# VH-VL binders against C2 domain-containing protein 3 (C2CD3), part 2

Target 1, 169 residues: C2 domain-containing protein 3 (C2CD3), of Homo sapiens (Human) (q4ac94r1171to1339)
Amino acid sequence: SSGLLDVGLRYRRSPRTAEGVLAARTVSISVQIIRACGLQAAAKALAEREPALQFSATVGVNASVTTHLSFLPQGEQRRTHPVACSFCPEFSHHVEFTCNLVTQHCSGEACFLAELLEFAEVIFAVYHENTKSASDIISIESCKEYLLGVVKVPTKELLIKRSGITGWY

## First folded at step 11 (VH-VL; from p04 with heavy chain H103Y)

Design q01
Fold by ESMFold2, fold request of step 15:
Structure q01 (fold): chain C 169 residues (1-169), chain A 122 residues (1-122), chain B 107 residues (1-107)
Amino acid sequence: as target 1 above (169 residues)
Amino acid sequence: QVQLVQPGAEVKKPGTSVKLSCKASGYTFTDYYMHWVRQAPGQGLEWIGQINPSGGYTNYNQKFKGRATLTVDKSTSTAYMELSSLRSEDTAVYYCARVPYGYYLFGAFDIWGQGTLLTVSS
Amino acid sequence: DIVMTQSPDSLAMSLGERVTLNCKASQSVSSYVSWYQQKPGQSPKLLIYGASNRATGVPDRFSGSGSATDFTLTISSVQAEDVADYHCQQYNNWPYTFGQGTKLEIK
């Protein structure tokens, strides 16, 4: 990728309440997808192989960002609404993933969330969606997705940095 | 040209292990997940697991608990699947397949290798 | 595991006919379903992803629809080259699972 994505990650324990034991067994991983820039270079590079992108690589892409945790299945993936016709979109999107402190790998073996976070990643995929208006709600109809770039942020620093991590990637 | 190249066949005896290879070319190896899927003769497709080549993080179908190991060698753009304690029921064609990122695409296998026929017999 | 059930098991069609293949999930999989074509002796080839999106290079006679648990693959005008096994797959949750397949023949 030749572009940059501005993101933030936070690891937050659930506060204690009347259901304190249950709440203490869950945590939230907060993901902020703030903005991107420099997307024209990525769009131009793709347009060399994808004629459908020639116009968008000149005037602006309809950018969306997906995010997922490497230890969660695809159904837990989230995405922003598209931002139309821009090479420097502002998303200002917030996502919370609720996780158990004790969880189970796909292999069926129980483990603590901290063990998963040591080796896991938060993945962001930036893509152009060539038939959807960014200002509308998510359309029922599906659109062709053109990947502009992928950002992978290791989660291990969340175990150490109480204020979280943020920055351009 | 994007392609995944696998050896054509392997023959093994029960109780041994096999390590199957899948060499990727024509794309940036670390920008896609690699998955492994098998197909026994006359049977359907069965997902074995996935690996993220960048960080090496893996997820497996529990059916293969403790027997399957997925690895990558980034320097050669090659993925490997090792299957231990082989039995005759493991006779199948083993495919590597890549998965692109995307909202609708993540989990769909857009490029497949030609498959390696593993035969496990005495 | 989410069970994907395809119907019919096999189908014989005349050239130019409309073909509808069904795939039913045992639990909701949202729209995270793909369809593959597998010709004899070949690897599967992606046709449809996200229930309804045609993969690059796939002829426009192929289309998909459905959500949650019920999905269809439609071939609007079947051609001789469409003789193959067709598989649906869900990717909403691990393990990823495939239907048992539908075999399409030409009469």
Scores: ipSAE 0.526, ipTM 0.807, lowest interface PAE 2.5, mean pLDDT 84
Fold by OpenDDE, fold request of step 15:
Structure q01 (fold): chain C 169 residues (1-169), chain A 122 residues (1-122), chain B 107 residues (1-107)
Amino acid sequence: as target 1 above (169 residues)
Amino acid sequence: QVQLVQPGAEVKKPGTSVKLSCKASGYTFTDYYMHWVRQAPGQGLEWIGQINPSGGYTNYNQKFKGRATLTVDKSTSTAYMELSSLRSEDTAVYYCARVPYGYYLFGAFDIWGQGTLLTVSS
Amino acid sequence: DIVMTQSPDSLAMSLGERVTLNCKASQSVSSYVSWYQQKPGQSPKLLIYGASNRATGVPDRFSGSGSATDFTLTISSVQAEDVADYHCQQYNNWPYTFGQGTKLEIK
């Protein structure tokens, strides 16, 4: 609810034949996670319920962002590297999702990617990773991540905007 | 060198209020959170609340239903805990304890006062 | 509230023996658990924070382990000066909560 995420989405079209027919069966959805801001407010709000976050809410969070296309399985989720101790982390992260032009619905019917994109969204989740101090041994058991916020960007505009979607969300 | 000093004892009647003090020395008062914890005779520890001396932000254990009030005086590096509508069940040793900043350290009480014994009896 | 349950309630050990104190949380508290030693007539003293980090000045014979719901304080070789009540605490959720304590005595 608090904070903003600067992202970019782009639909990378496949090459066309001389007749304008797509030559490939897959396309790529490129996602750029550029930076976030205002994460202190989010951290402070969360710190009211999570006392372990009170310190980070004061000095800075260790932020990472997960990216997921709503029509792809959860296993296709991607995550940025963490940016340490910042309320305005700059990720400069780029990911590409390979998508089939034609897929199957649960009903068994064929579905075109355009139909999916019309109602799909890219889901970004911003997390704070609470790590041990530099003097401590880092282990998975001692790490905990906290959800700071979620951003959902509709993909429908990718169907009409060749330049893609960019902005703060 | 670093210490929290509390009065030894207080005796109060039921229904009254008490304001306990905790004087900090040997460190920068505003660089640490101050918490209050009590311990009834022969019992475990019970968390009352916290205060950030820097901004005055407080958080309380809802068990006390607003009877506890935490304040600080930065000029004297003193923390206060006021408890109203005293009951016999409030008889306990009341500790102030500081919490340092740090991963996995924030929330741990590294320095404790000697405690004030509050006796509530008619 | 998260309930911290310590076991045993009391323990009598011989000098030099290995002591194991347990603390179980009613729900996951990650690694945000501290252990305190409280000698008779004294205020608690921090031993372990973050489940496994020894506080400054704490002897090496003290160690902490565990995550999520099960935590352990271990004294590798108990000494006479270790006679005390031991308290575990979670600071993962408001309100902070403590175990009921374990009394350690020497035979």
Scores: ipSAE 0.018, ipTM 0.668, lowest interface PAE 5.5, mean pLDDT 89
Fold by ESMFold2, fold request of step 15:
Structure q01 (fold): chain C 169 residues (1-169), chain A 122 residues (1-122), chain B 107 residues (1-107)
Amino acid sequence: as target 1 above (169 residues)
Amino acid sequence: QVQLVQPGAEVKKPGTSVKLSCKASGYTFTDYYMHWVRQAPGQGLEWIGQINPSGGYTNYNQKFKGRATLTVDKSTSTAYMELSSLRSEDTAVYYCARVPYGYYLFGAFDIWGQGTLLTVSS
Amino acid sequence: DIVMTQSPDSLAMSLGERVTLNCKASQSVSSYVSWYQQKPGQSPKLLIYGASNRATGVPDRFSGSGSATDFTLTISSVQAEDVADYHCQQYNNWPYTFGQGTKLEIK
């Protein structure tokens, strides 16, 4: 609502073996986090209640993006490298979520991941973190994250689109 | 003012069901996860499950699978936890608590309700 | 389930002493640990998140450290208002689990 995030999602099935009674199969969700824009409005709105953001809301934020799949626990989330001092950061970041789906060898095999994707979301959180600047100043309280925005992308379209989902959100 | 408001107490008979409420105010209800945690008398804290209010996705502690149901009403900013087939061991304080998005905060309970004491007795 | 084991079970300290509360995870939880203070008759209150980040409004005498499996909560100068139960919690994996708690008293 206060900015945009340019992302891409793909679903890939990668069978690894079929020799055993239970075969391990690799299912990957590939996530691209390309860039964001419009972050100044979010930073300024937040700075009205967060004095620590007043400088960054004027000159640029140190943005990072987390990626979380709604059907995975929070410990599986991933984070981009930060992009310093920008309201339109370019991340060009790629992450893979590998799911090892255990299935039986049978003619009626149902993909567990496909059942999850029908109702799941990929959730992106864009946040600013004050870095310990070039002046080597160390502050124990200075490592606070400031949420700039959240983007939720439903995963059901991955079941249909072989090239995946991409665009601004 | 950010707060989660829960009823103070509920009394139920074994074998029945209860539906506990948690009304949120002072923030955008659908921008935070809602969790439920219970604490039996003199015992530690036990996680029941979570719900994402925007999509309704739930995840449960396996101990409660089949008995606990988490729902939300977005129009009233209210979360619900229904527990069925009650027994005396379900006597506890039941808390709702929210989780913000972020990196380090994502999974920490930053705001708690005051809890509802559920008493299950014959 | 990831078991969170706290030590000690209880602790009695004199005012102004430094105390360290320990929490050990049965497997790595990275830095996904939070600490809560629960005063008698109250709901828990978040003190520390991400192992080492102080929550808003928490006095600076509270600090956290650790990663992977071993975590600590330190109170640098214990005050009378710090009498409470303290819980650690992991949020690396479902189900989220809490330690059994440490009761802090003033002697």
Scores: ipSAE 0.588, ipTM 0.815, lowest interface PAE 2.0, mean pLDDT 83
Fold by OpenDDE, look of step 11:
Structure q01 (fold): chain C 169 residues (1-169), chain A 122 residues (1-122), chain B 107 residues (1-107)
Amino acid sequence: as target 1 above (169 residues)
Amino acid sequence: QVQLVQPGAEVKKPGTSVKLSCKASGYTFTDYYMHWVRQAPGQGLEWIGQINPSGGYTNYNQKFKGRATLTVDKSTSTAYMELSSLRSEDTAVYYCARVPYGYYLFGAFDIWGQGTLLTVSS
Amino acid sequence: DIVMTQSPDSLAMSLGERVTLNCKASQSVSSYVSWYQQKPGQSPKLLIYGASNRATGVPDRFSGSGSATDFTLTISSVQAEDVADYHCQQYNNWPYTFGQGTKLEIK
């Protein structure tokens, strides 16, 4: 609930040669996750109900950020590499989401991407990864994750601003 | 006390429409997505659609072919599902359920309403 | 649509026995699978999310495992209050889909 995330969003028409005819019907939403700050307050607040976070709330959290477009399925979610032991992690992460210009998400009728973007949002979630709480340290997925905060950025401005959306959220 | 409250039952004739309500309380309404799921008698669960109360974004199961419409009233923290052109096959318990944000949680239904029994009969 | 197939359709177990419920996806759903418990006349209750994460307030005897296409809900020692229908769900792809359910009874 506390802290800020520095992000950038851009709407880009990119011709992808690999997807042939489908490439002409797709666009890319470019997402940049630059850095976060003020994560200690969030960690301390969480540590009140999660004793396992007391140490991390003092010395630093292992932060990662997930990115999700609200109109894409959960399987399209992206995640940054974790930045260890910091309350102000720098991610410098870039991801691109391929989106169809026409979809059928709107009540069974053809829906243009512009219509989706009018009401959609990019969801960023900041997590602390506690490897000590995981029974199996084989993968990041086996680690216990603690949600430090969520940032929601409406995509409607992407329809107007060619330069995209940038800033702290 | 987080809860989703739904009316107990609705009875409708085939070809008509019904609008079911789901009143949320005990949490910030706009911080969770609202989904609708139905269950025919003795059958499994079927996902109908979702709405983001904050922005109004909706997504539907194409099986309903535009018959389902999801809306919200933020002022009353109430979600609505309208189903048109009702058929006997639409007889089911209709649930609203919220979805929280989270890496593995976003898509799981952590809180459910008690459900509304919709009976469609001539 | 992704088809979720649960097995068995029904199961009768003795108190204290280990119960294993299976859910198979028609294609990979990564780890985006949830399990729900539905007692007679009640709404579903979330047990497991992300294939293996126990929801808040869920007893330790419940556990989930699996990835990609094969998932399992395990009750280490079944209790009388565990009599219910159990549903698996994928939320990797639109539309979200559920299994047909497994009915658990006590002998």
Scores: ipSAE 0.629, ipTM 0.886, lowest interface PAE 0.9, mean pLDDT 91

## First folded at step 12 (VH-VL; from q01 with heavy chain Y57W)

Design r04
Fold by OpenDDE, fold request of step 15:
Structure r04 (fold): chain C 169 residues (1-169), chain A 122 residues (1-122), chain B 107 residues (1-107)
Amino acid sequence: as target 1 above (169 residues)
Amino acid sequence: QVQLVQPGAEVKKPGTSVKLSCKASGYTFTDYYMHWVRQAPGQGLEWIGQINPSGGWTNYNQKFKGRATLTVDKSTSTAYMELSSLRSEDTAVYYCARVPYGYYLFGAFDIWGQGTLLTVSS
Amino acid sequence: DIVMTQSPDSLAMSLGERVTLNCKASQSVSSYVSWYQQKPGQSPKLLIYGASNRATGVPDRFSGSGSATDFTLTISSVQAEDVADYHCQQYNNWPYTFGQGTKLEIK
């Protein structure tokens, strides 16, 4: 009933020289957003409540994917370029999240990245962008985004799998 | 109906601890993050901390200096906040609030509990 | 911590008037700002998320705008039921922080 997202996650060591103790060593979490499929069902479901999506639900959505690590603030999210008019968009997008091996949260406590990754997840959200959502020039909304689906991929396997995590979700 | 239910009030003495509950219903508990926010009388809102759906990760406002502990019981769809070493300044309404997944939603609190009034006094 | 400063602290408006509430961040918070309505004796209710996205069930008269440091919540035509405290929040950085709130009353 819902679409699928093909993604890849890798844990890569990225030693960097840093002045700070907490930032002395970093790792990179590499995220590959390859493609999505089956987005029409989601679009149709939304179109029942959003008449503006009726057309897109039939011909194709303008899909983009956001990527977020659950232990990072919302501002650290990344977004793919939009793929226009497709229910099976191919993104071929690569994102790198640089993370400190030891991080200091707002609590002031130090936390090892491994501890975070054990319970963390990579969150993907697939959106449709309606570029013609504004029916009137007086509308303050120039464009509107619609959430088609969310994919959550646990990061715990990155701790043990050197090859990373890949697959459809 | 989606709701977060909290006890109405708690009265504690300084130096003691309190554990506030937040029972979720009407939705899949593990699909949302849970946050806690408090509001002193006549004051603004103050973020306390968050806990992920699995309950394995928490993040706290440093202002509380480790006095706050967030937990979840998935079996009962209940979130808990324990606050230790209570002070008079901790007198406030404490809210639990869920955070949905989403590009612009992940830090927004879409559903709030009714709040628990915690009164700390001698 | 990022300081969110709301203005004005309080506002009294006549029914049907346009209401503009401001929220200024001490540093850029991109578009990760939410607005909440809190009626007397009630918990906050989400109005706007992502600076300009209206939450489900929120009347069309409510709108949000802004980016980086300056944000605005607008009520195109204020109604009696809109009497409440309004709070802005940033969730771009930890810790999440709120403004001090704006009290809206009807004359």
Scores: ipSAE 0.134, ipTM 0.774, lowest interface PAE 3.0, mean pLDDT 89
Fold by ESMFold2, look of step 14:
Structure r04 (fold): chain C 169 residues (1-169), chain A 122 residues (1-122), chain B 107 residues (1-107)
Amino acid sequence: as target 1 above (169 residues)
Amino acid sequence: QVQLVQPGAEVKKPGTSVKLSCKASGYTFTDYYMHWVRQAPGQGLEWIGQINPSGGWTNYNQKFKGRATLTVDKSTSTAYMELSSLRSEDTAVYYCARVPYGYYLFGAFDIWGQGTLLTVSS
Amino acid sequence: DIVMTQSPDSLAMSLGERVTLNCKASQSVSSYVSWYQQKPGQSPKLLIYGASNRATGVPDRFSGSGSATDFTLTISSVQAEDVADYHCQQYNNWPYTFGQGTKLEIK
């Protein structure tokens, strides 16, 4: 729970045409996942209930970050490559979500993307990848993904702030 | 111990509404999505919808035509599902189920309540 | 909606035999498939997530495989306590959908 994640979010429309008129029906939500720090406390807390993590909690975790937009399904989730053996990983990772300006809610009704962004969130899950080591292969209780923390960033400020949202969370 | 506790049974008449509860314990309620799934007698499982407890964002199966409403009470770690305009076809066991975050885990139901049997009959 | 089709509908096995259960999606679901065991009168229990990863506490006789549209749950040596209905589920896209189930019995 004491870890921090350094991220940036930007909202940008498709480029205008040579005639200077916006004709695109899509927008990009750009997500930068820069780095994390302070992951040891979370790793130690998990290791109290999961002995397989005790080594990683001492020397460093294999950290990955997933990115989920609350209004998109699981298949649209993104993840970073893991950064091995660190409590302060540098990801330097960029993802883009291309969204329609007019979209359909799961209920079937059409709505503008702005209506979704008013209440939506970008959700980051930081986790340790417990790969299949020789020790883990002999245990049926070994899990591959151990959640270290979750960061939720509301998207409503993207409707107002042209420069986007950035910082530590 | 991680648990989702649900009442055992409810009996309702067609055309009425029901609000089913699901009390979570043993984990941080706002760190997991809550989903609702039903199972008619002798039939398969059917997804109703999901709620993110921290922000209240919901997503529903269109089949319910806006009849289902998911809410949470963070202070009591309790999720609710209200189903309106009940029909006899709504007779089923209604489960709440938890979804963890993770790349492969997100969308898998790792903990289930014991279910509430809803009977809709005249 | 993505349709998940399980086969067989039911299956009777001798103790110790190897069991193969199949689940086919109507379109690609990547590896976003889970498998559940539901014993008579009980809630479903997660066995496999991400097509091939065992959930915590699941015996190693259970294994999963597959990607895209074709998925398999294997029980390497069936035990008496494995009598249950088995469900597959996709979670690639909304609505989340389940197969109709496979009932496993012991002869």
Scores: ipSAE 0.575, ipTM 0.823, lowest interface PAE 2.2, mean pLDDT 85
Fold by OpenDDE, fold request of step 15:
Structure r04 (fold): chain C 169 residues (1-169), chain A 122 residues (1-122), chain B 107 residues (1-107)
Amino acid sequence: as target 1 above (169 residues)
Amino acid sequence: QVQLVQPGAEVKKPGTSVKLSCKASGYTFTDYYMHWVRQAPGQGLEWIGQINPSGGWTNYNQKFKGRATLTVDKSTSTAYMELSSLRSEDTAVYYCARVPYGYYLFGAFDIWGQGTLLTVSS
Amino acid sequence: DIVMTQSPDSLAMSLGERVTLNCKASQSVSSYVSWYQQKPGQSPKLLIYGASNRATGVPDRFSGSGSATDFTLTISSVQAEDVADYHCQQYNNWPYTFGQGTKLEIK
């Protein structure tokens, strides 16, 4: 809900031999997660309805960031290592998504990655992990993660910018 | 209040097509993905497909073999599902449901329409 | 497709009892499981997302747990208004799939 996320997106061609009927070549979408800022405001806002965040909202959150391409299933998401007790965590995390250059629609028609990217998004979600409650296995909140914020970045710019997309979002 | 409004019922003959509507209100239409789910009488839920907020990207359950077409009209905050080549087994309640952003939410349906009962009979 | 199997198909419980509903995935779906409550004649209502996160407005008596293939929805103390069908869903893989549902009744 609040805060800034410093990220970088790059489109990298990685030609590979076709694997199966659905792909002739693959490319990589490179994502860099550099840092997040202003997470205290988000934590405080959430703490109003989530008492488990009250302490972390004052001293620091254990932040991790997930990355997802909108046209991929949720199982393809990637996640950073958590940075403990910080409202401005630095991740310096790099992840690459391998994408088929050519896919097949359910109708049987070919679909190029460029067509997907025109309308796709890279979705980032910042989470807090409450490690103190993890020891209580009978507690409902012991296994709960808290969503601090979501950032969505359109991928259409990757079609025209080979240098990638960088900035604060 | 946030709501998705659907017509109550549609009656169609086999081989024809139907276009179901889902009118969204109480929230920013373009901030959510729209999914369609159906439920045959006395049966479980079945996912049909999804469409992104802009309407430029869709993903379908291959079970429908291209018979389903999802569209959106942003100007009216309305989502549509067209189902062609109707058959008796398509008789079901068809729900539209929105999906919010968020990794654990992006796939969970937080708001549902009341559903449209589609009856396909000769 | 990933098959979600719920158990039991139906159960009748007394008021105040602890209710446990199970959902098994044919393969790992990580924590991308949601639970829905569907009362008679109504549309489904989101209860749990991400296996263990309670949706907004959902009573504390509802809780979700599990990961990978085995998931559980628990009602700590069942109430009369909890009479409904309960559905689990995975959204780890395309296509999204649901369980067959569990019918909960009160004795």
Scores: ipSAE 0.299, ipTM 0.809, lowest interface PAE 2.1, mean pLDDT 89
Fold by ESMFold2, fold request of step 15:
Structure r04 (fold): chain C 169 residues (1-169), chain A 122 residues (1-122), chain B 107 residues (1-107)
Amino acid sequence: as target 1 above (169 residues)
Amino acid sequence: QVQLVQPGAEVKKPGTSVKLSCKASGYTFTDYYMHWVRQAPGQGLEWIGQINPSGGWTNYNQKFKGRATLTVDKSTSTAYMELSSLRSEDTAVYYCARVPYGYYLFGAFDIWGQGTLLTVSS
Amino acid sequence: DIVMTQSPDSLAMSLGERVTLNCKASQSVSSYVSWYQQKPGQSPKLLIYGASNRATGVPDRFSGSGSATDFTLTISSVQAEDVADYHCQQYNNWPYTFGQGTKLEIK
């Protein structure tokens, strides 16, 4: 609630579609991770439990954003480049998830992507990443990826709004 | 004080069902995925499935789809795993485990419950 | 399913010796491998994630390396409290899968 993430989502037929029926049966879910702001409050709250964040909570975090689709496994997760020492990072990051319009469950049953997207989500996690120098390794007791916030955007409206979903979350 | 608390044991007969609980404390329940893993006596670990507590989205190991059901109660910060049509081979310790977000952390179980020993026998 | 194969199945070491445990994936899992220590009668404890990152509170004698299909866990100087089963796990794709484990004992 204290930070905001500016994102854009679009659902369109594969922009790399070549001539042919198979190429016409793929769609692209484009994800833009534009920027964040207001991260200091989240960093300060986390620093109350995690002393290793005390300095970063005062001067700026090294922010990165991961994104994944609820129906895809970890190997399909994407990550922005980190933006050093900021509470209002600009990422300007774009990723594409290529999906088949008709897909198959593990049981062999066919399923339209639209049925899956009716209930699915795009998930964004904003985290701080400490430097991993020899000095930092000696002084740090916690995991080096510290969650600052999570944003979840339902994919249902993506199918309805042709221009996509954009905005602050 | 981050912890996952599970009941110690359950005894069931074949053909029945069980619903195992996992109560989380010391962290924001909806900021982490919850997973379930089992370990039969003298055997390795086997992943059952995962649930995102905020929206309830689940993914299952195909071996358990149709028999395993993962749910959460956000008001009590409690995760549940129900297993139906129990067989003697379902005798195992059942763990809940937490997964943080992160590029390298997402999929690693950073906090485990103590486990519930499920015994399925006539 | 991606099969994770650990070697050796068991070993006995003297205190202070260096031990290397291996884990091989049946296909590439990038660097999405974690290692767990499980002491007798206890739940697993995370040691390593992302193939090489040490989890919070894990002693520096534990380290991990590898990518794609071949991964190792190294204990630089084995201590008495390191008697446990060690499991590798891939989390690149569903279902998540674990190796069968390696039992470490002190001789």
Scores: ipSAE 0.593, ipTM 0.820, lowest interface PAE 2.0, mean pLDDT 84

